# VH-VL binders against Cytochrome c oxidase assembly factor 8 (COA8): the designs that were tried, part 183

Target 1, 167 residues: Cytochrome c oxidase assembly factor 8 (COA8), of Homo sapiens (Human) (q96il0)
Amino acid sequence: APERGAERRDTAPSGVSRFCPPRKSCHDWIGPPDKYSNLRPVHFYIPENESPLEQKLRKLRQETQEWNQQFWANQNLTFSKEKEEFIHSRLKTKGLGLRTESGQKATLNAEEMADFYKEFLSKNFQKHMYYNRDWYKRNFAITFFMGKVALERIWNKLKQKQKKRSN
Below, E stands for the ipSAE of ESMFold2; O stands for the ipSAE of OpenDDE; V2 stands for 0.75 times the mean of E and O plus 0.25 times the DockQ between their complexes.

## First folded at step 18 (VH-VL)

Design nj1 (from ni2 with heavy chain Q106S; framework fv_ebronucimab; at its last fold request DockQ between E and O 0.53; V2 from the best seeds 0.73)
Fold by ESMFold2, fold request of step 19:
Structure nj1 (fold): chain C 167 residues (1-167), chain A 122 residues (1-122), chain B 111 residues (1-111)
Amino acid sequence: as target 1 above (167 residues)
Amino acid sequence: EVQLVESGGGLVQPGRSLRLSCAASGFTFEDYAMNWVRQAPGKGLEWVSGISWNSGDISYADSVQGRFTISRDNGKNSLYLQMNSLRAEDTALYFCAKDSRFFLGSGHFDVWGQGTMVTVSS
Amino acid sequence: QSELTQPRSVSGSPGQSVTISCTGSSSNIYSGYDVHWYQQHPGKAPKLLISGNSERPSGVPDRFSGSKSGNTASLTISGLQAEDEADYYCQSYDWSLEGWVFGTGTDVTVL
């Protein structure tokens, strides 16, 4: 990952450390959790002098984030919809209403809900195994290009040091 | 100008092999997944096979699994389809299609070639 | 190996609106995969018309619009013109087949 994660890990005790990775507008930003996916989106910084390698890495990361956000948004909505349908179906079978006498949504106890979770897991097992495999394929490519970008940046720093020693 | 040009089609007897090529130009070929789609005369579109940008993910329609092999050469901006054990039902116009994404399954086909005709007949 | 279901044909007079449906299954459209639309004139390659359910690529006229609800997507052609006479295919990804699936195709006729 870029420098973003390092900044988030620095929780100071009552004494403040003065040395910390820099925070500035020239970095990626992590937003609040998305309403549907519950994932924090990255807002990617695009520098004026982005190299071809840096651009490819950013595009790989952007595509993977979009894919991941869409998958979990869809799964979360499907889970919620199917859970409510399961509850309504079981309440109807028991002769109970959809709302309690106080007007709150009726629900099932934990033992009854376990049947839903088992059904949902079984129904979606292969889909999630394919998601995990694809997630690893995507992240392998991203990690590879993070390494290439890191090497490119080291090389650029060495060129800058050579330039500073010339007249 | 973004272009895909298929070649390698022709008349071939059942049980024989044929290799299709697709030459890409006008875009960064190595950044996109690629697909083959076929259309039998008078019929609809049928997806045949796809390959990710780095060849790390390959998929085939059940109708061609084990007989066809998709590959790419990013150094030559070329996509290939090796078609073995050809059958009469493989007779179709074969299109090369550019995906909008690096990986399979998350994009759409934004550029198509004009196709190359494969006829499998005794 | 599944196909998305489309009507065989749809017809309309010039200036009329027509709508083409595309119905999928639990492993494609119902699972939340996007639907894309392609136009194909006779003897020509398919052309992307709508991506991501409703996004129109540059150069595609405003009269083409798309939507998706539940397990069904729709392509609407408002203000039908003679050049719109063509075959139309929807497309989605199918996670269980690990591949793309196309619709059965719809022949749009301008009367």
Scores: ipSAE 0.719, ipTM 0.882, lowest interface PAE 0.9, mean pLDDT 86
Fold by OpenDDE, fold request of step 19:
Structure nj1 (fold): chain C 167 residues (1-167), chain A 122 residues (1-122), chain B 111 residues (1-111)
Amino acid sequence: as target 1 above (167 residues)
Amino acid sequence: EVQLVESGGGLVQPGRSLRLSCAASGFTFEDYAMNWVRQAPGKGLEWVSGISWNSGDISYADSVQGRFTISRDNGKNSLYLQMNSLRAEDTALYFCAKDSRFFLGSGHFDVWGQGTMVTVSS
Amino acid sequence: QSELTQPRSVSGSPGQSVTISCTGSSSNIYSGYDVHWYQQHPGKAPKLLISGNSERPSGVPDRFSGSKSGNTASLTISGLQAEDEADYYCQSYDWSLEGWVFGTGTDVTVL
């Protein structure tokens, strides 16, 4: 039987978390960690009478979540690939095979792996700085809109109370 | 219908300034990042500049950095490109392009204008 | 390099399949950023053809397909038609430039 080569899906599938919140829930739900990003996705509640401001907030949160998921999924994939390449390169340089005599995957020692981690972090330092900057910008915008939505909800509750007192 | 209409192109001498405008209609303009893309005659597409939905993020290509300024007026559904110190190499058809997302770098260009021609010649 | 690498031209007969490659760098496609494809007919504005590596917008025929592996993306046109004669551009985001990058463009000719 020809070994169907596992086409390594190098693209982190947009892992739609199979987590389905209860249909009657009026709250946001947190799913299990995504297998690629290791981030826990939030399933956002959509009110029946969602205001334009609430909708915009939800869309901003959703886009930011997708951006975070994609960034970390790709970063983790890149890390795994480069780690494997580093190990293979070092083993080859040592004249060692990819497998031990016992058939186990050959590994490098902690000191050699420390070099990899240092190099990887140095190489990706600027990328992480940009990510952190953008993360703050996005979350500040979201927080600002959360405040606006909170004020809108308070105002709407006050209007409803006034209308009930007038009837 | 979703539409982008560029204007402000023309013939200018090197070192002069020009301001391009893009009028957006048919969608919530304030919910999307916007971009300028140019195409020199007989050449490929070149990204020029991008601006996020709230103008919090602005980026430029190295070729125009320090000379061009992107801006937007969400109240007028308009995107602008102020081009200063124009060079012959800036001669191109300039397209306004709508991003599919609020922020730069996370979407794609789903709507394009027809472009406005900028010719820089002595 | 600030541009994605594409072949200059690709040609095929009607009904044939053609593939356009788009090769990026460590700061765009290799870093896992999505690739988008645009079709441009002569004298027309670009039109979105493929988004998110493989997603077809409404109105794009199923003969167009996109894929990505490593630092290379591919656009395949199956059952080539005369109307497919156009320039094709790939696009990705470059985190180091903090901007979008386009491919060099590919002229597709139907023989």
Scores: ipSAE 0.871, ipTM 0.951, lowest interface PAE 0.5, mean pLDDT 93
ESMFold2, look of step 18: ipSAE 0.710; ipTM 0.878
ESMFold2 (binder alone), look of step 18: mean pLDDT 94; pTM 0.959
OpenDDE, look of step 18: ipSAE 0.851; ipTM 0.942
ESMFold2, fold request of step 19: ipSAE 0.714, 0.718; ipTM 0.879, 0.882
ESMFold2 (binder alone), fold request of step 19: mean pLDDT 93, 93, 93; pTM 0.958, 0.957, 0.957
OpenDDE, fold request of step 19: ipSAE 0.870, 0.868; ipTM 0.951, 0.951

Design nj5 (from ni3 with light chain Y33H; framework fv_ebronucimab; at its last fold request DockQ between E and O 0.54; V2 from the best seeds 0.74)
Fold by OpenDDE, fold request of step 19:
Structure nj5 (fold): chain C 167 residues (1-167), chain A 122 residues (1-122), chain B 111 residues (1-111)
Amino acid sequence: as target 1 above (167 residues)
Amino acid sequence: EVQLVESGGGLVQPGRSLRLSCAASGFTFEDYAMNWVRQAPGKGLEWVSGISWNSGDISYADSVQGRFTISRDNGKNSLYLQMNSLRAEDTALYFCAKDSRFFLGSGHFDVWGQGTMVTVSS
Amino acid sequence: QSELTQPRSVSGSPGQSVTISCTGSSSNIGSGHDVHWYQQHPGKAPKLLISGNSERPSGVPDRFSGSKSGNTASLTISGLQAEDEADYYCQSYDWSLEGWVFGTGTDVTVL
């Protein structure tokens, strides 16, 4: 009896994108889309003289990015799973096999799939509303701190120019 | 050293109010969400309330919703729990717990206080 | 249900392996939220044991391991020691409650 390989349900590994920015880069980098979330991760640059404000901004951005990655990775997995279950259930109800005579995976028509999408969206409506709310809150905080950091950088540049004029 | 110290617990009658405080030290308090967790005598842990780093997000357990108010003073590195309309069921050891993240729901509780005992009895 | 389900008690002899299960719902563990584990000795505050399903913080022995699959998380204690006698709690975030949920707790006894 062939040992049915336990399909290790791929818990979306926190797949740190294997994208490594160039070592000498002084900029943020955008990686390829993550295979689970389909979001492009940002690799944040850390300056040698990172200010406390810059550090806090970076940490806020990192946490928010991780939060987004986790949410969409899990949402996409849930969607894929429920979609497959829906297809299997409908095929079974129709007395159809999971495979066509040609050996291809049996699919449902567009109208039947529209029912799935409607149901899925309805079921997840509240979850998406909470996500959107929290997304705005997080990004507002980040944007606010981006403004603070920008002002700090301007001020520091002005101070440096004044010191150079006094020497 | 990272430390949380709870205070304000005591014996109170039902319907009375009590204010708990948690003093934080050894870390940047304003960078972390904070939580209250309680444990009734001989019972398990129950999350009570959480507050984000900037107080932008506040959440309560259903058991305390409308009666308890969580707040923080980042300038004083302090977390508070105002408990109103206390009930016998609120009798518990109340722990202050530090979140590992800025926002609620994305971290874990990496530091705990020793707790302060609240007893609600007639 | 606002609580994660754990067995009431688990026992083992020194050197044995014991596993504690933590079962949630589609609004917490099943929604993809991470599971964390805490150890609590009698009369002491809880201590973080496992974070992010499987991550061990500094100072936690390697005999403690965590895993998660579907709506269930597991804590395994390998090579059980007398000092491991404690209460263990799982924790996850519930998006529908907008709050943290703890497990019912498991008393681990070393025989």
Scores: ipSAE 0.873, ipTM 0.952, lowest interface PAE 0.5, mean pLDDT 93
Fold by ESMFold2, fold request of step 19:
Structure nj5 (fold): chain C 167 residues (1-167), chain A 122 residues (1-122), chain B 111 residues (1-111)
Amino acid sequence: as target 1 above (167 residues)
Amino acid sequence: EVQLVESGGGLVQPGRSLRLSCAASGFTFEDYAMNWVRQAPGKGLEWVSGISWNSGDISYADSVQGRFTISRDNGKNSLYLQMNSLRAEDTALYFCAKDSRFFLGSGHFDVWGQGTMVTVSS
Amino acid sequence: QSELTQPRSVSGSPGQSVTISCTGSSSNIGSGHDVHWYQQHPGKAPKLLISGNSERPSGVPDRFSGSKSGNTASLTISGLQAEDEADYYCQSYDWSLEGWVFGTGTDVTVL
């Protein structure tokens, strides 16, 4: 289970070893698009000495990512399902089969498909308005804590600078 | 040892007000959304209201909208429900429930209190 | 006002399997929102049994399992035991109501 780079980094004798696996940096990592949501997940780095503020920021970001991934995975699935149902219903009403003479899936012309897109957007308008509102609420909280973490890091750097002068 | 303790229930006349409290301990209260759930005698569970970790997102069931107010004090690890214009239909055991998430709508209720009984009768 | 539909009661003999259905609408389960399950013994607070459609919290026996498809979720109790006699509630989020909805509840009786 140890990764290749586990024994590559020097450890400081004054504290707990800081381990950074060779396949992952000591930074957040952006992965490939999720097959359901089409969003790229962030793989969060967790430092050994993470402060309470840093931990809260990470948890807020993780929760928001999971929420966002689930929303778009569900919307993409619903879109695909309702699109096929719309096409099937309209073809059946016309007395046409679900496949062309060549065996490919039958579809509707562009004007008929535009009817689907308009209906889908109208049906989901309020749902997406609530999503946008919630997205902003989540991201304002995240931005606020990013600022608090930045100030904490500045303060710790100033404190370390004062320690060096007193030595 | 995670614990939620509700208080403030009692017998009140219709049209009166009552304030419920829920004291939290054993976890970082300010990191979680909180909810009130009620259960009328012999009936099922009914969600009443929820509040996000920072009070920035609040929601109510239609049956209590405009009459009940949820709030929290993260400094006191406490959740509150102010119930105004009480009706006989509000008679229930009221539970405090901890959400697994900061914000409403994507978590589940992993810790529950034992409830406080509210009876609204003439 | 909206609620998820569950059977009023189900029963089974010890060792049998029972399944409790939970049917919602396009604004909750049908929109892909997770379903959670709670167990409630008489006079006790509800206890989380299944989260995220199928996840068992620590301490919940393997005989409890959950699934979701379309507008319907299911809780299955395999190998029914006497202590499983309780009320069971499903729960999901409803985006149009901006709130949580519980199922009507199912009374499980062990014969």
Scores: ipSAE 0.749, ipTM 0.900, lowest interface PAE 0.7, mean pLDDT 87
ESMFold2, look of step 18: ipSAE 0.737; ipTM 0.894
ESMFold2 (binder alone), look of step 18: mean pLDDT 94; pTM 0.959
OpenDDE, look of step 18: ipSAE 0.845; ipTM 0.939
ESMFold2, fold request of step 19: ipSAE 0.747, 0.733; ipTM 0.899, 0.892
ESMFold2 (binder alone), fold request of step 19: mean pLDDT 94, 93, 94; pTM 0.958, 0.957, 0.958
OpenDDE, fold request of step 19: ipSAE 0.871, 0.870; ipTM 0.952, 0.951

Design oh1 (from of3 with heavy chain E105D, light chain S96T; framework fv_pabinafusp; at its last fold request DockQ between E and O 0.42; V2 from the best seeds 0.61)
Fold by ESMFold2, look of step 18:
Structure oh1 (fold): chain C 167 residues (1-167), chain A 124 residues (1-124), chain B 112 residues (1-112)
Amino acid sequence: as target 1 above (167 residues)
Amino acid sequence: EVQLVQSGAEVKKPGESLKISCKGSGYRFSEYWLGWVRQMPGKGLEWMGDIYPDDSDTTYSEKFKVQVTISADKSISTAYLQWSSLKASDTAMYYCARQGWHYDDSGPWGFDYWGQGTLVTVSS
Amino acid sequence: DIVMTQTPLSLSVTPGQPASISCRSSQSLLHSDEKTYLHWYLQKPGQSPQLLIYKVSNRFSGVPDRFSGSGSGTDFTLKISRVEAEDVGVYYCSQTEHIPYTFGQGTKVEIK
């Protein structure tokens, strides 16, 4: 499934999933979907023998995940907020309350809601364009560091083999 | 936390086959040589050989080369020591041990973490 | 094969007193990278060996600083500045410079 965004980071501990990887894990973990972004966070493994280059890659992946989670969490909240505001404004123009006589939320029909969807897309077009640009930039950087880490691991394997073969 | 967990004690008769295991956790298993060390009852330590799990490159002590087979399955982070035909003289404690290294060459290149040992008893 | 010879083979020590174990290799353990691949292990009663000192003088993680190693070439020494009851066991020197890797015969340390 496509990643949507990082959760907004205005407070450190309250947005964190209750999911905890097993204590003996030596692999990355994919957690349950985040409530606000609907994206599955990756819980990154920190190797015992982590090089500075590996650390840079891991931090870049973590930062990208956080950025992505926050973008989609914010977009979902913005969508919900603007949807309610649109409904409220249209109901007010019609002289209707926010609740029906039974206390349920008043709604608009599908044709009335189509105006909201069109307006929302127009308002957010540039924001999504910059998101796509930044997404590609981040993924190019991650791919570049993945290549460097792969080369470093090959070199470490060769160093071990050479040391082993020295008599 | 680096941990090596070995299979349980074995009681066997001469001529039987045996395969004991060593499962590594808390580190990148395939990137470290993993060795096997024998300790006969009341005796010292003897290196038997080792394996690099990434490509199954193995090295054997000449004493043990035809007597045992060292193998690994990196997909489950497990190494093995096996005999096709046990002898009474194979009665011993067998340890697996990781050969430590560090990316900046400051590592031990010695056995930094050891399994709990597998006691093998061969009697008839 | 490289023979690793330890002396003494047995050592009885009063708690709080120093102890010293010697290890001699039959060939130099100095590698072409100018490092010496001589290590010390402790096997406590009923336990697996555990690394104490690697490459002559480096203490492994969690090893108390009362343990120290020294030496070069073919002659090496492990010192315990003040022996404690928990230090009881068999001490081994080991080399990983030449295949096959070899261990000393062990030094049993006991409390008087």
Scores: ipSAE 0.671, ipTM 0.878, lowest interface PAE 0.9, mean pLDDT 87
Fold by OpenDDE, fold request of step 19:
Structure oh1 (fold): chain C 167 residues (1-167), chain A 124 residues (1-124), chain B 112 residues (1-112)
Amino acid sequence: as target 1 above (167 residues)
Amino acid sequence: EVQLVQSGAEVKKPGESLKISCKGSGYRFSEYWLGWVRQMPGKGLEWMGDIYPDDSDTTYSEKFKVQVTISADKSISTAYLQWSSLKASDTAMYYCARQGWHYDDSGPWGFDYWGQGTLVTVSS
Amino acid sequence: DIVMTQTPLSLSVTPGQPASISCRSSQSLLHSDEKTYLHWYLQKPGQSPQLLIYKVSNRFSGVPDRFSGSGSGTDFTLKISRVEAEDVGVYYCSQTEHIPYTFGQGTKVEIK
């Protein structure tokens, strides 16, 4: 039985953006677009007195960001690979080489590429549905925790003021 | 790192107005009480008042309530102490200080970070 | 106003020896949250005050373990287990339980 070579799923390397925000910044920073996902990573500020709820929110945001980065990195890689394969296959079927007489990379026409896009979208439709579902779930959770943190901040402010007024 | 940087030393005459500043960095400026503390030459520390920069809620010591105005601009993380008319008796070192806070506490506690101080000299 | 009374007002200590400063408040500094809002500061010569101890016994970040605070209600103590040359300055107790916030008179610590 021929050992089915474990198709090394070329997982896009989780490229931690080397962008470091200024050390003195008390704000979230947006990094440059990731080379694989094309998504701009957010560098989250960590306050000195971070509450457990704030920490939970930050972690949830970070996890969601990483999830999103990984999804799109993989999707873009898959897209690029399948696109190239499609082009090569179609050129071969046409009896055309991968390069034109001028040495340029042979390309398909817009109609042929439209077929590719349609096929790709159809093939990945379910994947995108799951992504969207999970995206909404995650963002709902984030929004919920944002609300909780906002309430916590209000409450903390009120407590502090109350202490000052009572004495 | 949390840092409070105050404006430089001031030499004024009696009757002049003065506004000194304290710029906070390295923390959420709007969410911490910032106090002003006076230290007269060779004397102890006196709390003058404080401000919550987020909504500019201000508390004064009764001793200083009419003498000074405390304000803040959260957009530039800066608090101010202002006199409308200086007296010779206002000659002192003035410190801004952040009041520490923990989410488990009912309110702010001690002054955890201090500015370098602003020396105000009022002489005829 | 809450009066904070420190004793002694001056202390001369041999390096390596312990030191103790007492602070008494005119009223209880115990809050309804069961925390006591008494703090200790050190002002070194020519410097700004720095926080040593907050809420009676909590050592602030970067403060050496030779510093300890204790007390309850109206009576508080700052202890230095082994005084070092760098500990020279004026020590202040302070309360932030009642408005206005108040400081003790200060205790000047010198090295013999």
Scores: ipSAE 0.770, ipTM 0.906, lowest interface PAE 0.7, mean pLDDT 92
ESMFold2 (binder alone), look of step 18: mean pLDDT 93; pTM 0.952
OpenDDE, look of step 18: ipSAE 0.741; ipTM 0.886
ESMFold2, fold request of step 19: ipSAE 0.490, 0.587, 0.514; ipTM 0.761, 0.820, 0.771
ESMFold2 (binder alone), fold request of step 19: mean pLDDT 93, 93, 93; pTM 0.950, 0.951, 0.951
OpenDDE, fold request of step 19: ipSAE 0.769, 0.765; ipTM 0.904, 0.902

